VHH binders against Iron-regulated protein A (irpA). Designs and how they scored, part 12

Target 1, 312 residues: Iron-regulated protein A (irpA), of Synechococcus elongatus (p12608)
Amino acid sequence: LITNQTIQGFVDQVVVPSYVSVAAGATQLEQALQTYQQAPTAANLEAARQAWRVARDRWEQTECFAFGPADSEGFDGAMDTWPIDRQGLKTAAAQPVEQREDSRKGFHAIEELLFAATEPTLSDRQHLVILATDLTKQAQGLVTRWQQASDQPAYRSVLLSAGSTDSAYPTLNAAGTEIVQGLVDSLSEVASEKIGGPLETQEPDRFESFVSRNTLSDLRNNWTGAWNVYRGQRSDGVAAGSLQQRLQQQHPVIAQQLDQQFATARQALWAIPEPIETNLASPRGKVAVLTAQTAIAAVSDTLERQVLPLVQ
Below, E stands for the ipSAE of ESMFold2; O stands for the ipSAE of OpenDDE; V2 stands for 0.75 times the mean of E and O plus 0.25 times the DockQ between their complexes.

## First folded at step 3 (VHH; framework vhh_8cml_1)

Design c3d (from c3 with S57K D59Y S103H; at its last look DockQ between E and O 0.62; V2 from the best seeds 0.00; counts 0 for: pae E 12.2 > 2)
Fold by ESMFold2, look of step 3:
Structure c3d (fold): chain B 312 residues (1-312), chain A 124 residues (1-124)
Amino acid sequence: as target 1 above (312 residues)
Amino acid sequence: EVQLVESGGGLVQPGGSLRLSCAASGRTFSSYAMGWFRQAPGQEREFVALISRSGGKTYYSDSAKGRFTISRDNAKNTVYLQMNSLKPEDTGVYFCAASPYWHGTYTPSQYDYWGQGTQVTVSS
């Protein structure tokens, strides 16, 4: 099922462009926070908040390929640890950011200082720039780890060597397993934890981006990232050699089921009224959330039970 | 709800190794992310390592990276911490903890269940 074209498309059409997009978003967030620090107007605050949401959108589309450097070299931890240590964040400006525990930096540390109060304090504005500079460094580091060799090979090269002698992926199916497992893990986490946790406990502050009321956008971007991986590209259409195309050609019944499940999950997820954090309080909102949870779980289940065996 | 029991602690020389185990009973173990924390006398619990519900994601404190390995066996309801190259500053009581969050957390207050702890002493 998995070919060299499948792997190359995944890396070159989805993963690398997505990380480049994250780095660009982080850079724009850093610049917006620098402007806000220097001129703390209401307009600049709103621009900084919007820049955070844009960078967050881009980051959340990378959830299903967090394997490799993002996980093993601590980028995901440094950028996206949640919950944060709110009390420790108060004193963290005295700590070099590179020495901090992950619970005192990253997207959610920025989220806390930028969104929790009506207006950040002077100290918060200074701290936000420090945090955003580090976020930009981490995002750029991820791009570098995928594209450039150093004391370790570029991760692009690791994946593209699949099936060759002495490869970290000794078969094409080993690389395919990583790709499909990434989809399974991301979508199952969305259904069981990101939606299921807050829904089961009836605690809205267990939604990951509760502070900014951004959780629904996060979930929609998680779906979009998975959809892009499945299709093999970030634009409309189906990439040649993509998982979707290969399944359509070789296992059309599975492909049709999966295509429909992705569409159903999208429709359910986009039907949830903003903000998702409010929906725990109403029967209509709760039904919409449960419907999305079930639909997303179905995608993950089909990937795990029917697609994953085809690449193992 | 969930009972956690650590084992494998003891006295070891610097540079030595220990393998800690944490056996879970009660609820389904695979429903929880798992963490290891340690506590020296008079200090708050310090994050050491965590592992996601599936075992697919792990994270380590800076002091543990490269020396410790967390793993889990959901069929045996057990999480492990392999501790190599031990140093005197690793001395403390090691606690296993269970969190409802998928990736776990670094913050002790976000863990719903805790073991009783197992003593690790590294001394020359």
Scores: ipSAE 0.000, ipTM 0.269, lowest interface PAE 12.2, mean pLDDT 87
Fold by OpenDDE, look of step 3:
Structure c3d (fold): chain B 312 residues (1-312), chain A 124 residues (1-124)
Amino acid sequence: as target 1 above (312 residues)
Amino acid sequence: EVQLVESGGGLVQPGGSLRLSCAASGRTFSSYAMGWFRQAPGQEREFVALISRSGGKTYYSDSAKGRFTISRDNAKNTVYLQMNSLKPEDTGVYFCAASPYWHGTYTPSQYDYWGQGTQVTVSS
């Protein structure tokens, strides 16, 4: 099922471009926050908030492949630890960001200050710039680890060497397993935790991006990221050698099922009233959120039960 | 209520390896993110590693990165900590903990259940 073309498409058409996009978003956020720091106008505040949302959306498209450097070298933790240590964040303003725990930096630390109910103070504005600078550093670091060799080989090369002698991935299927498992795990997390937790307890503050009211956007971008991986590209269509194409060729019944399930999940996610945080308690909102949860879970289950065994 | 029991600790030389295990009681193991913490004598308990409910995401302290690996087997209700290249500063009691959050917290207060701990001693 998995070929060299599959892996190459995954890496070069999805993973690396996605991380490059994240780094660009982080840079723009940093610039916006610098502007806001220098001129704390309402317009500049809104511009910074929009920049955060853009950067966050791009990051959420990467959740389904948060393995390798993102995981083992701590980039994911440094960028996207949740929940944030709110008390620690307030007291750590003078602490060098490089020395901070992950719960006191990253997207959600910025979110906490930038989307506060009260307008950021001078101290907050300064803190935001520090946080954003570190975020950019982390994002760029992640791009570098995928693209460039240092003390370790570029992770791109690690995946592309799958099946070769002395490869970290001894077979193409081993690399395929990594990819499919990432899809399974990320979508399962979306269904069971990101949506499931708040839905079960009816506590909207358990949504990950509750402060910014950006949770629904996060979830939609989680779907988009998974869909991109499945299709083997970020643009419209199906990439040659992609997981989707290979399944269409070898297991058309499974492919058809997955295509339908992805579509159903998309429809359900986009049918949730905005924002999800304020609609969770409404009858209409509850039904919509449950529908989305069920649909996303179905995708994950099919991948886990029917696709994963094909690559193991 | 979830009960956690750690095992696998012991005495090891610098550069050595240990594999810790934490067994959870009940059938709700998969509902919790699992973490490892450690406490040296006279010091505060500190975060070591965290693994998400599904096992898809892991987080490490700076000291653990590159040396420690957290993993879990939901079928066995067990979380593991593979510790390589151990150093004397790694000495302490290691605690397993369960969090209702799916990932990414260093804060002990976010963990609802704790084990009794297992002693790890790294000494020449």
Scores: ipSAE 0.016, ipTM 0.362, lowest interface PAE 7.5, mean pLDDT 92
ESMFold2 (binder alone), look of step 3: mean pLDDT 81; pTM 0.833

Design c3e (from c3 with R27F D59Y S103K G104S S109D; at its last look DockQ between E and O 0.17; V2 from the best seeds 0.00; counts 0 for: pae E 12.9 > 2, placed apart)
Fold by ESMFold2, look of step 3:
Structure c3e (fold): chain B 312 residues (1-312), chain A 124 residues (1-124)
Amino acid sequence: as target 1 above (312 residues)
Amino acid sequence: EVQLVESGGGLVQPGGSLRLSCAASGFTFSSYAMGWFRQAPGQEREFVALISRSGGSTYYSDSAKGRFTISRDNAKNTVYLQMNSLKPEDTGVYFCAASPYWKSTYTPDQYDYWGQGTQVTVSS
C-alpha cells in the first residue's frame, strides 16, 4: 500500500510546509508581544491575542505527525504541554526558560498570561516576550531538524530512506505504520479526551484551550491536519501516491467509507456553535458535540481496524 | 486508591536483558497513557518510554531507542518494559507512571500517578 511517493508527498507536501507555517506564526506572535510590551494599548493586546490564535491554529494541524523529532527531542513537550503548572508559572519569571519544566512554557503558558485576565500586568508582559521567544526558537528548531542534517540526518531523509540501513524505518510499511498510527492516535484523542473528557465530567475547564476559548478551532485544525495527511497534500484534490489514492486503487470499499466518514466528521465539527465550552450548558449544544465525537471516532476506528493492518 | 506496582528489577550483567512489569489498579487503565522513567542517585527522573492508551503508539528516549520495548495489556491492566542490551548507564530506579494525556508527556510533571519504583542494576 505504501510507496516512496506516498512518503515523499507526506513529508514534502504536508509535514515540512506545516512546520514552516508554525514557525512563521510563532515569529509573528513574538513580534506582536514585543510591540505590546513596548506599547500596552488595547489594540496591541488584541493583535497579540489574534497572533496567538493564528500560531495555535497552525500548530494544531501538526498533531497527527508529532512523531520523530517533535516527540523524541522534546519540541512537542516544550511547545504544547497542558495542563500547565499555574502556580509555578507565576513564580517562574526568574527562571531561565531553558531550565524550566515544560509545564511552565509553551502555548498554554502564553495562553494563561495573555488571556486569563482582562489585561496582563507589566510583569506578565515581560514574561510573555520571554515565553514567545522560546516558542519561536522551538518552532524554528523543529523545522531545522526536519530539513537540515547535523550529527544526525534530517528527518526528511530518514523517512525518504525507508527500507535502507540509513533509516529508522527498515521497510516502507514501517514508515506507513507511523503515518497511519499518527492519524489514529490524533483522532482518537480528539474524540475520547479532547471532546469526551469535558463531556463525561461536565467540566468546561477540561477543554484544552478553555482559557482563550480556542478549543473548537483546535479540534477543527486537528481534523484539517488529519485530512491533509490522508490526502497527501494541504491544497484541494488528491495527491498522487497519497494514502487516499492508494486505498482508492487497492481497497476501494475502505477508501469510500473513509472519505464519507471524514466528510461527516467535518460537517459535525463545523456545525458546533462557538464557543464549544458553552455547548455543555444546553441539550441541543450537547447533541452537536456528541454528534461530532461519534463522527471523529468513526474515522479513527476505521483507520485502526481496517487500514493499520494493511501497513503491518 | 490508585496504585501502580512495578516488578521485575534486579541485578544483571552488561548486555543482559530484563522485563519490567507495572500492575495498575484504582483507575480506568485503558484511558491512560503509560510511561517509564528512571532515576539514578542524585539525578532527576529521566524519561525512558511512553505508550499510548490503546498501545498503538510508542515513544522512546534516544538512550532507549532500539534496545527497549514498551507494551501494554489493557485486559490485565499491565504495562511492560522489555530492556535488552543493558548498559551500566541504565542503572537506576525505574518508575511506571500514568497520564490522562499522551502528547507532551515526557516530563514527570505531566503524570498524575506514579509507582514506587523497581531497582535495575547493571554491573559485572
Scores: ipSAE 0.000, ipTM 0.196, lowest interface PAE 12.9, mean pLDDT 87
Fold by OpenDDE, look of step 3:
Formats: C-alpha cells, structure tokens, sequence
Structure c3e (fold): chain B 312 residues (1-312), chain A 124 residues (1-124)
C-alpha cells in the first residue's frame, strides 16, 4: 500500500510546507505584536488577534503529524501545551522564556494575554512580544529540523529512507504506520477529547481555544490537516501515490468509505453554529456538535480498523 | 476492560530509589500520553510526570525535576517512573494515568484512565 512516492508526497507536499506555513504565520504574529507594543491602538490589537488566529489555524493543520521532532524534541510542547498555567504565566514575565515551563508559553499563553477581557497592559504587550518571538523560534526550529541535517539527519531524510538498511523505519510500512497512526490519533483526539470532553460535561471553558473563541476553527483545521495527509497534498485533488490514491487502487471499497466519511465530517463540522463555545448548550448546537463528533470518530475508526492493518 | 496496574512501590529511606511500573491493557497504549500523579494523605492529587505517546517528550513537576525520570515501552504497554534521591515529602500513593491528549496535561481531569495506585513511603 505504502510506496516511496507516498512518503515523499507526504513529506514534501504536506508536512514541510505546512510547517513552513506555520513559521510564516508565527513571524507575522510576532510582527503584529511588535506593532501593537509600539502603538497600542484598537486597530493594532485586532490585527494582532487576527494574526494569532491565522497562525493558530495553520498550526492546527499539523496535528495529525505531530510525530518526530515535534514530539521528540519538544517543539509541540513549547508551542501548544494546554491548559496554560494562568497563575504562573502572570508571574513568569520576568523569567526568560527559554527557561519557562511549556504551560507558560506558546500559542495559548499568547492567547491568554491577547484575548483577555481587559486590554493588555504595557507589561502584557512586552510579554506578548517575548512569547511571540519564542513561538517563531520554535516554529523555525521545527522547519529546520525537518529540512536540514545537524547532529542528526533531517527528519525528511529519515522518513524518505524508510525501508533502507539501518533506517529508523525499517520498512515502508513502518513509515506508513507512523502516518496512519497520526491520522487515527489526531482525529480520535478531536472526537473524544477536544469535542467530547466539553460536550459530555457541558463545560465550554474546556474547549482548548475558549479564550479566543477559536475552537471551531481549530477543529475545522484539524479536519483539513487530516484531509491533506490523506490526499497527500494541501491543494485540491489527489496526489499521486497518496494514501487516498493507493487505497483507491488496491482497496476501493475502503477508499470510498473514507471519502464519504471525510465529507460527512466536513459537512458536520461546518454546520456547527459559531462560535461553538456559546452554542454548546443550545439544542441546535448540541445536536450539531454531536453529529460532528460522531462523524469524525467514524473516520478515525475506519482508519484504525481497516487501513492501519494494511500498513502494519 | 481497561486496566492500569501500578507496581514497584514500597518503603525506602531518604536518599533511596524506587522504580515504579504501570502495566496497561484494554486500550491502544501507544495512542495515549502517560502520566504519573501522587496523592499524600489529606492532600489533593498532584502531577508528577508526563511522557508523550512516542516517549520522546517528557514533563515533570518542579519537585520531580532532576530526580525522577519517566519512560515508556510501547511494545510492553508499560510506563515507568524512576525515582531517585527520594525525600519524605515524596511519600504518597502514586497513580498511573492515561490521557488521549499528546500535548497535555497537568490536571487530572484530562486523563481518561487511572490505576489503583501504589504506595510509596519515604521514611528513616
């Protein structure tokens, strides 16, 4: 099922471009926050908030491949640890960001300060710039780790060497397993935890991006990220050698099922009233959220039960 | 049936070491971040350590840093906690827990599965 072309497409058309996009978003956010720091106008605040949302959306498209450096070298933790230590964050302003716990930096730390009910103070604005600078550093670091060799080979090369002697991935299927498992895990998390937790307890503040009211965008971008991996590219269509194409060729019934399930999940996610945080308790919102949860779970289940065994 | 079974607890002197193990079953172990919590008598359950799904990333409480090491073996469905330089204040019941969030979690409410715990007593 998995070929060299599959892995190459995954890495070069999805993973690397996605992380590059994240780094660009982080850079723009940093710039916006610098501007806001220098000129704390309402317009500049809004611009910074929008920049955060853009950067966040791009990041959420990477959740389905948070393996490798993102995990093993701490980039994911440094960028996207949740929940935030709110108390510690306020007191940590004087602490070098490099020395901070993951719960006191990253996207959600910025979110906490930038989307606060009260306008950020001078100190907050300074803190935001520090946080954003670090976020950019982390994002760039992640890109570098994928693209460039240092004391370790570029992770791109690690995956592309799958099936070679002494490779971290001894077979193409091993690499395939990594890819499919990432899809399974990320979508399962979305269904069971990101949606399921708040839905079960009816506690909107358990949504990950509750402060910014950006949770629904996060979820939609999680779907988008998974869809990109499945198709082997970020643009419209199906990439040659992609998981989707290979399944269409070898297991058309499974492919058709997945295609339909992805579509169903998309429809359900986009049908949720905005914002999800304020609609969770409404009858309409509850049904919509549950529908989305079920649809996303179905995708994950099919991947886990029917696709994963094909690559193991 | 989901099960987390802790082992390796016991009585040790200050400065001593223990290695805790948690054997998991009934769920996809590799899909979960694994954590250790502890609870002293009359105290709330507190975070000790967390390890990512792959095992590449680890997080520690301030108290655990430099002394404790969390690790996992996905082939054995087991997570470990090596505890060195133990102190009396480390005394408590240690719990293994599983979270579907690979980026979290310092709070117990984000963990789906829990063991029954193993007693660790540090006393001269």
Amino acid sequence: as target 1 above (312 residues)
Amino acid sequence: EVQLVESGGGLVQPGGSLRLSCAASGFTFSSYAMGWFRQAPGQEREFVALISRSGGSTYYSDSAKGRFTISRDNAKNTVYLQMNSLKPEDTGVYFCAASPYWKSTYTPDQYDYWGQGTQVTVSS
Scores: ipSAE 0.009, ipTM 0.313, lowest interface PAE 9.3, mean pLDDT 93
ESMFold2 (binder alone), look of step 3: mean pLDDT 85; pTM 0.860

## First folded at step 5 (VHH)

Design e10 (from b9 with E101P; framework vhh_enristomig)
Fold by ESMFold2-Fast, scan of step 5:
Structure e10 (fold): chain B 312 residues (1-312), chain A 121 residues (1-121)
Amino acid sequence: as target 1 above (312 residues)
Amino acid sequence: EVQLLESGGGEVQPGGSLRLSCAASGFTFSSYAISWYRQAPGKQREWVSTITSGGSTNYAESVKGRFTISRDNAKNTLYLQMSSLRAEDTAVYYCAADTYPYWSEDSYDYWGQGTLVTVKP
């Protein structure tokens, strides 16, 4: 199922451009927060909040390939630890960010200071710039790890070496397993933890981006990221050598089922009333959330039970 | 009204050079990351390079070392200096402001009209 073209397209058309997009979003957020610090107007606050949403949404599209450097080298932990240590964050402003626990930095630390109050304090505005500077450094570092050799090979080269002597991926299928497992894990987490947790307890504050009311956008971007990996590109259509094209060619029944399940999950996610945090308790909102959970779980299940065995 | 206008394309022999420009208007150019994408005949649109508002640059592996992206915020203009051109670089090149969470063919990212680059062996 998996070819060199599949791996190359995954890295060059999805992973690297997505991380570059994250780094660009983080840089724009940092600039918006610097502008807000210098001129703390309502307009500049709204611009900073919008810049956070854009950067957050881009990051959420990368969750389905959070293996390799994102996981093993601590980028995901530094950028997206949740829940945060809210009490520790209040006293951490004087502590160098490099020395902080992951729960006192990253997207959700910025979220807390930027959204929890009607407007940030002077201390919050200063702290937000420090956090955003670190977020930008982490995001660009992740791009660099995928593209540039250092004391270790570029991770692009590691994946593209699949099947060669002494490769971390001993076969093309080993790389395919990593890719498909990423999709399975990401979508399973969406259904069982991100949606399932708050749904089970009926506690809206258990939604990950509750403070900003960005959770539904997070979930929609988790779907978008998985769809991009499956189709092998971020633009519309089916990329040559993509998992979707290869399944259409070799396992058309599975491909048709999976294509339909992705479409059903998209429809269900976009039908949830905004914000999800406010609508969880309503009968209509609860039904929409349950429908989306079921549809996303179905995609994950098909990938795990029918696609994963094809790359092993 | 947001507009992006690409120029500088043309025909060139393998190994040649071209400089593409993208003139932007209708938005605060200096505040956005701006990217170059390309679409070869019969192929999907491909990311080529991005320059952030802070000046950091990133390149697709296929063009790294051959292409250089730059910006002039005073002129609201993005550039792509292309050298050592190959037949596979033949494509329509597009300028896009990186304002949305993802890139797509139906993008509201202020796509330009494109400029054709043809590398003839």
Scores: ipSAE 0.169, ipTM 0.632, lowest interface PAE 6.4, mean pLDDT 89

Design e11 (from b9 with E101G S104G; framework vhh_enristomig)
Fold by ESMFold2-Fast, scan of step 5:
Structure e11 (fold): chain B 312 residues (1-312), chain A 121 residues (1-121)
Amino acid sequence: as target 1 above (312 residues)
Amino acid sequence: EVQLLESGGGEVQPGGSLRLSCAASGFTFSSYAISWYRQAPGKQREWVSTITSGGSTNYAESVKGRFTISRDNAKNTLYLQMSSLRAEDTAVYYCAADTYGYWGEDSYDYWGQGTLVTVKP
């Protein structure tokens, strides 16, 4: 199932461009927050809030491949720890961000200061610039770790060397297992934790991006990221050597089922009334959220039970 | 109306150089990351390079060390300086503004018309 082209397309057409897009979004957020700090107008606040949503959406597209440096070198923790330490965040402003616990920095720390009040204070505006500067550094660092050798080999090289004696991935299928497992774990977490958690407790503030009301966008971008990995590119169509193309060639029944399940999950996610946080209050909203949970779980189940064995 | 217009393509020998330009209008150029992509006949569109609004640059491994992306915000122009060109660099090169998420749910990177680069062995 897995070829050198599958791995190269995954890295060069999906992973690296996605992390570059995150770094670009983080840089735009940093600049919007610097502008807002210098000129704290309503327009500059709204521009900063929009820039946070854009950077967040791009980051959420990367969750299905949060293995390697994102996990092992702490980038995911530094950028996207949740829940945050709300009380500690205010006192942390005096501490260098490099020395802070992960719960006092990253996307959700910025979310808290930027969205929780009608208008951030002067202290909040200064703190937001510090947090955004660190977020940009982390995002660019993640790009660098995938492309550039340092005291460790570039992670691109690690994955592309799959099947060689020195590789952390002893076979092409070992790399394929990592890719498919990332899809399984990401979509399973969406269904069971990101959607399932709030459904179980009936508490809207259990939705991860409740403060900004960005959770539905988070979930839609989790789907988009998984779809990009499956089709092997971020633009329209099916990339040569992609998981989707290889399944269509070698296991057409599984491919047809999975293609339909991805489409059904997309339809369900885009049918949820905005913001998702209000859906627990009504039977209609609850049904829409449950329908999306079921559809996403079906994609994860097919990947785990039917696709994963093909790469093990 | 957002417009991106690529120019500078042409025929070169292997090892040659070309400079591509992308003239932008209809949006605040300096506020967005701008990227170069390419598409060879019969192949998928491939990311080549991005320059952020802050000036940081990133490159696809296939072009690293050979291509240099730059921007002139006063002229609303993006450049791609290409050196040590290879047969595999033959493609239509596209300029794209990284506007995903800023211009609505259906908004993705805005693409120009492209400029053809042919490396003749």
Scores: ipSAE 0.475, ipTM 0.794, lowest interface PAE 3.0, mean pLDDT 91

Design e13 (from b9 with S56Y T99L Y108F; framework vhh_enristomig)
Fold by ESMFold2-Fast, scan of step 5:
Structure e13 (fold): chain B 312 residues (1-312), chain A 121 residues (1-121)
Amino acid sequence: as target 1 above (312 residues)
Amino acid sequence: EVQLLESGGGEVQPGGSLRLSCAASGFTFSSYAISWYRQAPGKQREWVSTITSGGYTNYAESVKGRFTISRDNAKNTLYLQMSSLRAEDTAVYYCAADLYEYWSEDSFDYWGQGTLVTVKP
């Protein structure tokens, strides 16, 4: 199922452009927070909040390929640990960010200071700039790790060398397994933890981006990221050598079913009233959330039971 | 109505230089990161370089030190200055903009039509 073209498209059409997009979003957030620091107007606060949402959404599209450097070198932990340590964040302002516990920095630390109150304090504004500067450094570092060799080979080269002598991925199918497993794990987490956690407790504050009310957008971007990996590109259409194209050619019944399940999951996610946190208060809202959970779980199940065996 | 229009391609000898331009319209150019990609004959499209709205630049390893990306926000134009050109740089070069907006909740790239660069002796 998996070809050199499949792996190259995954890396060059999805992973690298997505991380580049995250770094751009983080830089824009840093700039917006610097502007807000200089001129703390309602308009500049709104612009900073919007920039956080854009950067967060772009990051959520990368959750389905959070293997390699994102995991092994701590980028995911540094950028997206949840829940945060609220007490530690309050006292951490004097500590260099790179020396902090992961629970005292990253997207959710910025979220807390930016959204928890009607407006940030003078102290919060300075701390937000420091946190955004670190987030930008992490995001740029992740792009660098995928693109540039130093004491370790660029991770792009590691994946593209799949099947070569001494490769970390001894066969093309080993790389394919990593890609498909990423999809399975990401969508399973969305269904069982990101949606399932709040459904089990019936507590709206169990939604990950409750403070900003960005959770529904997080989930929609988790879907979009998985869809991009499946199609092999971020733009409209189906990329040559993509998982979707290869399934359409070799396993058209599985492809048709999976295409339909992705579409059903999208429809269900986009039907949930915003913000998702309000949906636990009504029978109609609970049904909408449960419907989305079930649809996303179905995509993950088909990938695990029908697609994963084709690449193992 | 987003439009990206590349120009500046052509034939050049190994070791030569070219400057590509991308004229953008239909969006607030200064607010977005813009990238260069390329597609060699028979190969998939690969990322070359990006410049963010804040001016941060990043490059693919194969072009680092030889290519320079820049932008002119007053002219809504992106540039790629290519130096020390090699046969393997032969490709159609594309300008791309990621215009994700929170309210749309979709992320997608807008692409230009490309400009051909041929490195021949």
Scores: ipSAE 0.053, ipTM 0.538, lowest interface PAE 6.8, mean pLDDT 89

Design e14 (from b9 with S31D S104D S107Y; framework vhh_enristomig)
Fold by ESMFold2-Fast, scan of step 5:
Structure e14 (fold): chain B 312 residues (1-312), chain A 121 residues (1-121)
Amino acid sequence: as target 1 above (312 residues)
Amino acid sequence: EVQLLESGGGEVQPGGSLRLSCAASGFTFSDYAISWYRQAPGKQREWVSTITSGGSTNYAESVKGRFTISRDNAKNTLYLQMSSLRAEDTAVYYCAADTYEYWDEDYYDYWGQGTLVTVKP
């Protein structure tokens, strides 16, 4: 199923461009927060909040390939630990960010200071710049780890060497297993934890980006990231050598089912009224959220039960 | 189909000026924030400047006070006026549109092919 072209397309058309987009978003957020600190107007606050949403949305598209450096070298922990330590964050402003626990930095620490009150305090504005500077450093570090050799080989090269005698991925299928498992784990977590947790407790504040009311956008971007990996590119169409194209060629019944399930999940996610957090208060809203949960779970189940065995 | 086409690059001496243009098509230009990025030889792509749909501008610290981003919505064109150019500004400059719409299926950044700026002593 998996070819050298499949792996190269995954890395060069999806993973690296996605991390570059995250780094650009983090840089823009840092600049918006510096502008807001210097001139704390309502317009600059809204610009900073919008910049956070853009950076967060781009980051959420990367969750389905959080293996490798994002996991093993602590980038995901540093950027996206949740829930945060709210008490620790209040006292952490004087502590160098590189010495902080992950629960006192990253996207959700910025979210708390930027969105929890009607407007941030002077201390919050100063702290936000420190947090955004670190987020930018982490995001750029991920780009560097995938593209550039240092004391370790670039992770791009590690994946592209799949199937060679001394590779960390002993076969092309070993790399394929990593890719498909990432899709399974990401979409399963969306259905069972990100949506399922709030549904089970009926508590809106259990939605991950409740403070900013960005959770629905997070979920939509989780779908988009998985769709990009599946089709092998971020732009419209089916990339040559992609998982989708290979399935269409070798397992057309599975491909047709999976294509339809992705489409159904997308339709269900985009049908949920904004913000998702308010949907637990009404029978219609609950049905919309449950419909999306079921549709996303179906994609994950098909990937795990029908696609994963083809690459193991 | 979203398309971005950069132009205006070339060779210039230190202290000189250049004006870059980016012609956009395939989307409602006036509704989106558009950015300039650059990639110097042997380095990663870096953000240079952004202009929002409302006209608010932001700049990387390295270019602040020397570069001015602007847009002409009637011509679907983005500009970067560069002055006091330095050897460190040598790079391929890219136009980028963030056309992310949370209600749309298309959530991808669109990039042009780039225009080369060489600041030679």
Scores: ipSAE 0.000, ipTM 0.123, lowest interface PAE 19.9, mean pLDDT 87

